# Miniprotein binders against q58433, part 14

Target 1, 377 residues: q58433
Amino acid sequence: MLFMKYEGEIAIGPVHPTMLEPHRLRLFIEDEIIKEAELVIGVNYRGIELIMEGLPPEKISILSEKICGICSHIHVWCNVTVTERGCDIEVPERAEYIRAIVEELERLHSHMLLFGHAFEVLGFETMAFRAFMIREPIMQILGEITGGRAQYSCPIIGGIRPRCNIKESKIPALLERLEKFEENLKKLLERTVNDPMIMSRIKDVGVLDKKTAKKLHALGPTARGSGIHSDMRKMGQVPVYDNFEFEEIVFDDGDVFSRLAVRFYECFESVKIIRQGLKDLPNLDKRIYNPNYELKEFKPIDVYNEAQRGQVYYSYGLDENGRVRQVKIRTPTATNLACMEAILPGHHVSDAELIIASCDPCFTCTDRMIVVKENKI
Below, E stands for the ipSAE of ESMFold2; O stands for the ipSAE of OpenDDE; V2 stands for 0.75 times the mean of E and O plus 0.25 times the DockQ between their complexes.

## First folded at step 8 (miniprotein)

Design tq5 (at its last look DockQ between E and O 0.35; V2 from the best seeds 0.00; counts 0 for: pae E 8.6 > 1.5)
Fold by ESMFold2, look of step 8:
Structure tq5 (fold): chain B 377 residues (1-377), chain A 93 residues (1-93)
Amino acid sequence: as target 1 above (377 residues)
Amino acid sequence: SKITVEVTIEVDGKTYEFEFEVDSPRELIEKLWELIEELEENGVKEVEIRVTAKSPEEAERIAWLVKFILYLAGFTDIEVRVEGDEVEVRARK
């Protein structure tokens, strides 16, 4: 059977208005059933790597923030860590704790944004509103700590910016705000799992089986929703996390429900990490920055961390003139989109946006769906 | 073989044109950052950059590089056209 292609665009969220070509997902349909999905990658990490070549390491932190607008902290953290390890720079323990606290706050607001979007896609506007309202206090906390809500530069080589230091006098109020967030998150989860209309839309939908997830090298909650253990924070790659009691969250069914459930329970684990970190800060040395270091030549160093969407990898060295060389950057963006390419065939086109959302593509670089009907004439 | 870059800018209603050549993507990036500094110093709000690459494949990569560097420089309205080995970028703040 041979089909004629038909193209159209379905909005899957705001596209960045100015420049980065968004990833595109082309859908080939017959009688409103998706027959094939095709990923077209828009983000040019090879170009980003090339732009970073030859720059001083301090300057590439600015560029790292631009790679992902909603997860900029993890990219800056990875960047400074490469230089710190390569130059054997000692980072104060307090700075490492605050880096982790900010990252877990970033994880919270990112997951809440995804929940709100998923509910909007499903038409559950009251639940979407609740998710966005629960998210807002986290954004306010981030703004208070870092001076920015979305693009913030907390890590610097050798520590953190002085503005990002968390005053002990603020800790009791922060803990109370986290407790309130946790209670509201619990209510949101209960309403979701106890609503048969919601559950019927997310359970057994968009299944990514474990075999396919392994073949595609799925990362983050996408992988953990399909039974794969893959959290860099639990695999010894990010040493500061050894100070916190938390669990890797894994579900086995690979459906939309499982990917959302991973994120829901990860939010509870993030609250546990932040709470422990805040309570420990008064017991730590007050130093947040090591001004006494020397940049030196080093061969490429590999750094891994766990962003909200999965593993992030940075590698580079410094040459004899203190310039960054052999830059390699890997993120879960293309893999998450490739998993959607494998999942979507066989589903009704009305489920496409939900399935896409459950794999958490970068919404600041939102992939436009191109719906293509294909008919033989 | 060289990559040829032609720049057209408008300052206070007057048009200025100049060009340079580079041997490599690294040299291109260095020259583009120098250009960005000059544009900022002179308050330029609109620029047109034309690049003749060594191949159509290189032209695609260069188009992306020029667009991204202009984005980092604060240009938010960037139009890119690629035809064969020719790249045309027009940007406004």
Scores: ipSAE 0.012, ipTM 0.499, lowest interface PAE 8.6, mean pLDDT 81
Fold by OpenDDE base, look of step 8:
Structure tq5 (fold): chain B 377 residues (1-377), chain A 93 residues (1-93)
Amino acid sequence: as target 1 above (377 residues)
Amino acid sequence: SKITVEVTIEVDGKTYEFEFEVDSPRELIEKLWELIEELEENGVKEVEIRVTAKSPEEAERIAWLVKFILYLAGFTDIEVRVEGDEVEVRARK
């Protein structure tokens, strides 16, 4: 029996040159079963750090905004936070509230994009279309707040851009749109969980057990889908979130269903956070920017936040000339893909795309080409 | 061995070629940033960059850096070719 070893390469590579983490998964397949998976971390990871080295912190913010088309806000927020902490810059409370609101909107649209993609992979085109339609109102809200759809990062050192200040007169309309979003999301969820064909494809598939997830240091929804508490917002790393009542969503089964379910239910918590933030805004001081700061030299400081995919890490120092030094950036994607690498063996090749998608590698930045090369040995 | 860089740009129907040498990928980035600022000011819509690296491994890294910088400069259609120690990047705006 000629063992046809199929080498399938799932290239999760940056279509966008700005991707911090071009990763490829190589799959070794025998009789349609994945025997081995190899994660190849792209060389590009250090490129952005190299470009940032020696630049003023203001210029780094511009670069951070362009790193990821889906999560530009969280990158900019982490970046400015390093300078703010290193220089002891007070950020107005209103600015931090708006940063959190925009982040949760970013989380919502990113999760909706993942759901749309997951339904496409499953062959449920109508459900995919619905998910994309539900996403559009969130993109419109982001556009209205930030002044743009593509470059909507609002943080600057010391606060937010003036255009990103949410006017009280707009709050009622925003709340109404969020309510409609929540209703539509609930309908989508109900349809998903009540469809036995969808459930059969995602339940008990791609199981990441809690022990393996801990060992491999899974992050964000990937960790939470395996019963691990992992949310920087709940761990005191992002103080503004202490003002909001919300739950950390955790599931124990570790399968594709659990990783998707974490994100579905987390959307409701994001809506809850945004509602609270919008309600409190009128009662806060009107200041949105602190102009009274000086940049000073400091050694590299660690900053953590919770992106839609999990923990984001930024670190750098400032030298005596106000130039950034020893830049380090970590996203959750590499760590979570390593978890998928570990669990892929033994699964049918037809499940590979869905399993990988369930850890939410950056889709807008990745050309997903599954190249199955038949290596006739 | 130095890294050799050739830049070809078209401005108002005229082709301009620039050649320079750098000692490191870092110096390359600095020079490319300066160049891009100039390119943006002059409304350049098409750029070709050829780089001869010190090694094939360095060439791959340079290819990515060049592509990234051009993307930051607002180029959306970027083609990259790497052959041995030679990198060719074409970008359109």
Scores: ipSAE 0.024, ipTM 0.544, lowest interface PAE 3.5, mean pLDDT 85
ESMFold2 (binder alone), look of step 8: mean pLDDT 81; pTM 0.795

Design x1 (at its last look DockQ between E and O 0.50; V2 from the best seeds 0.00; counts 0 for: pae E 6.7 > 1.5)
Fold by OpenDDE base, look of step 8:
Structure x1 (fold): chain B 377 residues (1-377), chain A 80 residues (1-80)
Amino acid sequence: as target 1 above (377 residues)
Amino acid sequence: SKKRIEVTFHGTSPERLEWAIFFLVYLAEDYGAEVEFRIEGDTVHIEIRGISEETVRILIEWAKLIAERLGLEVEVRIED
């Protein structure tokens, strides 16, 4: 690599070694313009795959829960689904409904967290505070369902944990809380789109065109912000979602606005899904767990789901001893960060943090340190 | 009685040591433990506090498994 003499280097990435996705972006800057961006991808998922190898599938769920502090549920859900499909394990419909409800609640709180951070980066502290306040009721609902702030996995092989069963008597209160959330979210959206200062910072900034997004295999809201249909829930990969009416939110402009807008509008779709799920729950069989299954040998199978950031992938097989073999896990973050790496050049350095934030790298996992190295020539 | 354990991983691969830290720290935190760690060259020291005797057994089992799978050496000290 010809060391182009750049006047400055900024490294944006996690400093803490305990991150699943310790991705780092190095920005090479000349006259406050990003000339080059280099993404260093952390491969901690490989470590997980190595540790999972040869374990019973029940123990793998414990590890998958630790992969992401914000999206632990989707990882566990994908994980148990591999075993369930490979072993032909019947999962009670009520359990799948609750899995979907919990996932959409996680989507809501994760998007609200991103909005809060995006407003902070933009210097809109009042809007950031408002986003965090709107997030709290969702966090409380999740805590009530999952049994606490500690990420206790709702999914288990064959269903859900008994504590995660949503009691019918709680449904009216949950619906009321969701309605209040939706009203507050509408107000936040209206304030955001009507603020010309906010809009000037996010419109036509960090454009990922549809061709580049396809070429780099963008996923989730990052892909959808560039006009690409990419939602495993709509692609028949997660059958429980066939019970729900909702839209895939897609924007065509590929800018920071579009990536944020996808997430804003998809929050309303998540609320719709949760309302439908809660409405149907009383009419479903009360069984939440199938204890009557046997583990059997199977070759690795592919399982997909749609996390807050996009497609999650799990694959493994079971050997004759019921041990997991050939584990593969993929998260959307590395792919989406590579899209940001591709579009960062030519932008002003002051836009870098917002552009990177717009693909929603796991912020809670990333202690972001910006290291500015002045290369004194 | 809340127990304390010190887990030491040793290996020449910084990446594998980071993975070991990641898994054991997050596992311990889920059990409500206080966790501190330090890296000294090819050695990682992880201190886990405020855990039950049952949690101690679980975390030791995981530490051994992590070490085995990552090709690391592991030492565990239990303090009362």
Scores: ipSAE 0.302, ipTM 0.740, lowest interface PAE 2.1, mean pLDDT 86
Fold by ESMFold2, look of step 8:
Structure x1 (fold): chain B 377 residues (1-377), chain A 80 residues (1-80)
Amino acid sequence: as target 1 above (377 residues)
Amino acid sequence: SKKRIEVTFHGTSPERLEWAIFFLVYLAEDYGAEVEFRIEGDTVHIEIRGISEETVRILIEWAKLIAERLGLEVEVRIED
């Protein structure tokens, strides 16, 4: 049986020099139309989980912080929460507020980074530059609060680091900087939706319908762009968010536009949350840390939170010697990439980078497992 | 003010050596380090440059922990 075949590989995202064989996203192409896609699936955290097994909880906090440069805070927050709930450790309300404020700042800078990259992929360099400029003040705020622009070390078991406490005297300036960010974000959104060339590349492109999104377990803005309510902050999983008025942003069309629009509007919701949190801080007790706890044995418990890419899940217990056992970590990147894999066939190769980028994959958040795959036509 | 270290992992599991490379390099690069590595049979050599003395101590501690958990042998040399 004689068939005409064409195979190609397109490297998408940063290729990290640490890997023996870098992650590759494989596209099988005929006449510039994608026939099949093989994205790395089955990615797991077994390497990281194995390293964490048997450590004291404080050491896995440090490890969690360092596994992802753009989502380190949510990982540390999830981790300390497992121990806090398992050991029944009271966390001061002020600390929970600041944990949420830092997470929403993380969401802002991460979404702005994605917008900049999406514009770069599309060749709209002026828009990409504007996105990166709008992002920079958020990075500066994070650096001022946490001491690190990309690797912030805010949550600790029982509270937050003293450096991360936000002084009341700083709040007016922070609110002013947020207002300027919000103004610039509105302008960026307006220019995007009013540009026919941009809209022609993102509207009705890369459609992930609701049925497929559910079947493949899409998470986060990827799921919310396809009409699926999935925000852990609204589902009672992260109690501090009950104190803030904000909306879960959902679009139904499932195209690239919808996935980006969810993120655009989530930025406005993040500003609302941060503003409310900052305004409430003066009314809260000043305690930011509870040193009065004992670690105790507990069976594995589940903790969920909402990272900028979607649900993050941590589970573990402590043994009788205070050592972490049965670690399980899940993030949304692997399942969201599987969704992109499923929808890429039928698209022109020139849309591939944009479609894949629209689920905001975090290759630093995923295990670098290289799976030998059999090729298809 | 800028330090250099070389971490050497040895073991018979290629998959565990890959995990050690991935995690140590990821940690080092988060501190702004320049990192290079090479594999010679069952041995991996990782050179980490451009880090503070404080970061050197942290990375050595993690390198030893990674090796213990993955069942690898490790040697660390500090150069400057």
Scores: ipSAE 0.031, ipTM 0.588, lowest interface PAE 6.7, mean pLDDT 82
ESMFold2 (binder alone), look of step 8: mean pLDDT 85; pTM 0.841

Design x2 (at its last look DockQ between E and O 0.56; V2 from the best seeds 0.00; counts 0 for: pae E 7.0 > 1.5)
Fold by ESMFold2, look of step 8:
Structure x2 (fold): chain B 377 residues (1-377), chain A 80 residues (1-80)
Amino acid sequence: as target 1 above (377 residues)
Amino acid sequence: SKKRIEVTFHGTSPERLEWAIWFLVYLAEDYGAEVEFRIEGDTVHIEIRGISEETVRELIEWAKLIAERLGLEVEVRIED
């Protein structure tokens, strides 16, 4: 005797109907309740690692920038840092400050994009629009600093591109624009936490307990929403952040609310970092680039940084001919997907998109839930 | 000085052909090119239009690098 089995599938990551196989999260659904979730691995880093092998280190940045459209800066920063540390290249302090400022601006716009998406999933269209409006000034600031809104190749080996230097005369206006962003963010947070309809959808929903989070090696806000200290900026991995007073944001309940709250409060910490960085810049030497470095052979070294989604890891060495070897790149995408696999069972299918969004695997791809079949007897 | 090229990748790994398309299309679009592609079995044809002579040279070098690293055969045709 055969029993009906219902299956739903969500495509996560870049999707092209005929060309690229995104990661997929298959949902096994009975009476609109998710009974089991299964991760199917799609696109991975093998292709880009293979292409990077044998390139001069100056050319790797083009490829690293393409890995993620909303977090391209962190990838370029990690990449140049491998060569800088391997070759003992001194980077001017001003360049390190600007790298951090740009990264924190990237964190702000990425978190705001996620909030807008989460509101859309919940059906709060006006709140989604407000999130996107609050985000837009950050995109404008990024464009003014880097010359690009989506891809801002600011770091170069030994410094930053000259166009990315922040003129001291512009700092007062930038600080004022950040203050306006912060005030609007406070209003958005207040409206969110004071709306019982929103809170009922996110509180105590999609719980990832600390033990499971540790077992799955959760990273970033996913881990920090479950009580795990995981921020590479506070763990001695990114030295420039030692110059800024900021807090690692951690919540214990592991629900959707906690993962979103981590991101909300991280935005306030990012504003603090950017403000401190901007205020310090006039007191720093004006150098933004070290043109006199020399490349040398080095065995693979590990570089870690904290993207908005969590830890990013780059490793490679340089051979005797100045060519990149043994490339390894890791992002938190796989662990975020694994966490979703563990969280989703037991939830109503209508909560699936929200739970997925709260783990932030890729904003542009989470609306592509696919219910592939209903079997009949 | 707008140029057109057609890049053809051939190989038996669908996954590696997908990577070749992904990266060459992204690279070409960063140069401001219009890009179209089609798959015919183990062969991929990528047409890149609206590029300068300097960009043609750079894209050809990228296409050859991508093919070498992914173990694919590549042919490039340049049209004025």
Scores: ipSAE 0.042, ipTM 0.582, lowest interface PAE 7.0, mean pLDDT 81
Fold by OpenDDE base, look of step 8:
Structure x2 (fold): chain B 377 residues (1-377), chain A 80 residues (1-80)
Amino acid sequence: as target 1 above (377 residues)
Amino acid sequence: SKKRIEVTFHGTSPERLEWAIWFLVYLAEDYGAEVEFRIEGDTVHIEIRGISEETVRELIEWAKLIAERLGLEVEVRIED
């Protein structure tokens, strides 16, 4: 259970202590209304950065894959890109295409997981079950491509692992599966938006206005749900995406509905990207890995990518011995949770879980929401 | 032959001990290991089961590196 309700405390996240972002949200409640929210951000990134320091870049990729159980691919991809850019390593176009395809599949399954969870929080068990069932075909595709359902190990410095190469003979079946996914997603969307009981719980609830979102530097779908353009794929930070026609999904209302709607409609854009990528693959050079590179010294460079939750940032340099130096990693979760902290006051306690869930904190990375009842002495 | 290892981290920083648990557990789980851990004051005990001899060597190297970087003491026991 992602959320365990205890008398006075709501634990957000898996009971597994192995969370990179053990964020705790403490709610001060009076008469069932949230008066104050206190976010305690777990900064496990400092630990990762300390461990990565002085390691070979190949070894830090192993650590990057561990950072998030739901978005492992984007971390590895962002990581290897630092070395590739710093060392002027040519990555084969086919490898970059497959990296993008895997990322958009990761986006799809992550959004479906969030929808399932949001429906559970809302008490719509049938809709939750349907979201999870729609997710399974995507997980199967990911498993077929990468060899794993959670950790994909697809990117390596200079390209992708040989096992991650998408065979042309599989493309027609993949396209058919994506079409079926898209049809099922449309049906889920239609059922959601036409249910007045669902809509009443998510519209005008947990409003993050555009001014506050800008002030707090909201990222990804959290920012886009408040009318802020924020997508590294559209900002030229990930060049492979220039090969694809897709839209940045933005909503203006800043409520739970808007944050969920951004992700719903973004799923269709992810399907478009994957479909285009798969169609182009047969026309690309067959090379998936460049073995002919040398590591060289370089000063720390900034690399950005767009995870399902928003902007991911990696920076490091290599010294004269090919060892990583001055590692910095940033994820969108802490920033987006701080936005939820800011808007929680004044809401009924029963909306807290949904508001928090609407920024899609890594449920594998979020720790505990503590409800503190002030006893009126 | 599947091996068992016990890794013990020791240090006064609860935060650094939590990081050590996190990193080693996640690394071990990737190898398909069964992992159990317990915290006893300033000491963390991590039991890792069902790993190959090659994986044992890799996890020991990681445990040492984690300890070094986090300023922890580390002990590793290998059980057959």
Scores: ipSAE 0.315, ipTM 0.747, lowest interface PAE 1.9, mean pLDDT 86
ESMFold2 (binder alone), look of step 8: mean pLDDT 83; pTM 0.810

Design x3 (at its last look DockQ between E and O 0.43; V2 from the best seeds 0.00; counts 0 for: pae E 5.2 > 1.5)
Fold by OpenDDE base, look of step 8:
Structure x3 (fold): chain B 377 residues (1-377), chain A 80 residues (1-80)
Amino acid sequence: as target 1 above (377 residues)
Amino acid sequence: SKKRIEVTFHGTSPERLLWAILFLMYLAEDYGAEVEFRIEGDTVHIEIRGISEETVRELIEWAKLIAERLGLEVEVRIED
């Protein structure tokens, strides 16, 4: 049987030709039902690992910032942490607090971007616009702290850049903006959960059961949407988070709703973390950078952090010349997309984009959904 | 004075050529550069515009490093 593959390419999100994680899902469709899904993983992380090999650790941070256009901060933070732990570099508490604050702001804007996109996919343009409008104040806060909206360049080995220091005089205004954000987010959530048209499109759709999620090693909100505890912040991997009271948001149903709901409720926890961080900042030592460190040789060490999409992993060593060796980087995107690949079969093609979007593939990292129609000749 | 550079990568691996484009573009965009590229078989041409003389030196160093690590040949032309 000569299967004529009709490759229809459905572009999911803005096609930037320069994405470091070009993941593609090929969908084989018969009678508008997905029969098979094939994940093509972009192996661009191998390229960056090759480029990083033999570089001084300070130069690696520049490359790490470029891995993801939405989550640049977490990559840089995870990266510098490898050197800091390997060399026993003391990082000032204030610097770690600011790193956490910036990360939770990055989480907020990333989740709001996903909500906007999910509403667009659902055909709810007014809700999409509202999500993007709620996101903008967070982008402004990030810009005021870091000097950039997407690439913050905040962490450095031994602390943070001086420009990223949060002045005490700005804290009241930041807290007021966060309160307004939280109020607007509550209103958006209420409107979403009370809309039966939205709820009918996301409940019981794209179910990733807990057993399958465990088997496929789902990460972050994708795992947590299937009732799996998966947060490096709660697992003691990022010590600064031990200073904050917050909950790990978990849902059990494993559907699109659950994956979106995890992120919605996690936004409130991110706001709590930021409020606590900002409240404590005036009482901390004013030092934001330790200039008194020496690079030393160390064998590769494992460092984990929790990005918006889940666990980020960095590992490398330093040789006797202070050069990085045996670089390994893992992002949660490929693992979580593999979970979507597993659950897509049997769904109507019209649900495919929403199911894929519900794992929050980096829209700046996710290429195209390719629809392959088999015409029986 | 804003400078222009043309970086040419050559190699038989399409994947490695793509990586070279991506990484050099991302590095150049940080400097507010305009970046254009074209692929011609085993050769990639990357044009970077609107950069300072200091940025030129840094991007040339990166281009050479990228080429070395990816096993590519590299040529760089500087234009005023």
Scores: ipSAE 0.382, ipTM 0.777, lowest interface PAE 1.7, mean pLDDT 86
Fold by ESMFold2, look of step 8:
Structure x3 (fold): chain B 377 residues (1-377), chain A 80 residues (1-80)
Amino acid sequence: as target 1 above (377 residues)
Amino acid sequence: SKKRIEVTFHGTSPERLLWAILFLMYLAEDYGAEVEFRIEGDTVHIEIRGISEETVRELIEWAKLIAERLGLEVEVRIED
C-alpha cells in the first residue's frame, strides 16, 4: 500500500452510523496511474476563531498552542505579538531573541521529522532512523528550555516565561551540541544526495511549477522549492530576525527534491541563527519580561511570522474590556495540500505518499484525534 | 479523590461538534485525564476521567464557553 491509508483509512470514511468527516484523502487510480486526487481538510479555523471571540488574550494563548502540536511555539508567538503591537507593549530584546531561538529549534526538529518520514515513505528505514537520531538532541534542548510540555510555551504577553531564560553558563554546552547537530546534518545530506536510489525517487518527481504555485498560493518551503521568495523572516515581518545573518533558501525546479532541499539548507540557516542568538545573549539586558504594560482597546491588526511549513497569520483586536474580537487565523497546510492535489494526476500511485508528504501537511494532531475518537462507538 | 464527568454537545453543525470535541479533549488531556467520546447523530458524548475537583470546575467552565461560542447545546454530568 502506497497511499496515506494509515491516516485516511484509519480515521476517514464510514465507520459509524453517524460520524464527523474532518478531512478527505482519496486517490482515483486507473492502471496504477493517478487520474484524480481529493485532498480536502474538513476542519477550518472558523471554529477556533469563534471559540476565541470574547476571551482575554492570555486565555486564547492556550487555544493557539493546540492548533498544531509540532509548531505550537509559533502560534503562541503570533498570538502574543498581536496584543503586544496593538497595546504598544515593549518586549525586552532578550525575550525576542529567545523567542526566535526557540522557533529555530522547532524548525530544526520539525524539518528532521519530515526527513525521517519521507525516508520511511520511500522505504529507506536506515536513513529514517539516522534522521530521528539527529533530531533527538534538538528535542532535548527544547525540553530543557521550555519544560517539555506541549501545554506550556515560551512566549507570554510582554516577554517569556522565566523557565525559558537561557543562562549564560549554559551557552557553551548548547553551542557544542549545536555544532554536533550540524556535523551530523552534513553527513545526512551527503548520504542522501550521493544515493542514486534515493535521488531517483525524489528528483523530477511531483513537480509544482512556479505558475501553479503562485495561482494556488503555495507557502513556505513548498513555495520556495518552486522559485518563490516567501520567507516572512526576510520580508521585514519579524523584526528580531534583522539581527541575524542568514539567507532565504530558494530552489527552482519545484520537484520533491527541491522542497526537501529547501528544508535541508534551512536547517543550516537555523543553526546559524541559533548560534548568533546564543552568542549575543550575554551582551543583552537581562530583563525577559515587561510587567509594566496596560491592555487597551485596539482595532484588528495583522501579524505574520514564518513557521516551519510557511506563513502564519493572526489578526484580532481588543474591545474596551480587554476581550479579543474579530479573530482570523491562517496557516499554510490547506493551500499547500491544494498544490499537491493539483499535481498528483499523472503520477504513479507509488509516488503519491511522498508527493503529499513533501509539503509537510499538518495532519498529526487531527489524525491522532480522529483515530482515537472515531474508533469508539 | 479522582472525579469523572460526562459532557454532551448537541448541534446541527458537524464541523462545530468536531471543534468542541478537539478543544475539550486538548484541555482535559493537559490535566492528565483519560478521555473517551461517542458520536450519536447530532450529539457527542465526552467522558473525562481521573481529574481533581478543582479541574472539574475548570473543565465545566470551558465546556460551557465552547458550547456558547460554537452555538451548541451542552449538558454536563458529574459522576461518582
Scores: ipSAE 0.160, ipTM 0.666, lowest interface PAE 5.2, mean pLDDT 82
ESMFold2 (binder alone), look of step 8: mean pLDDT 83; pTM 0.812

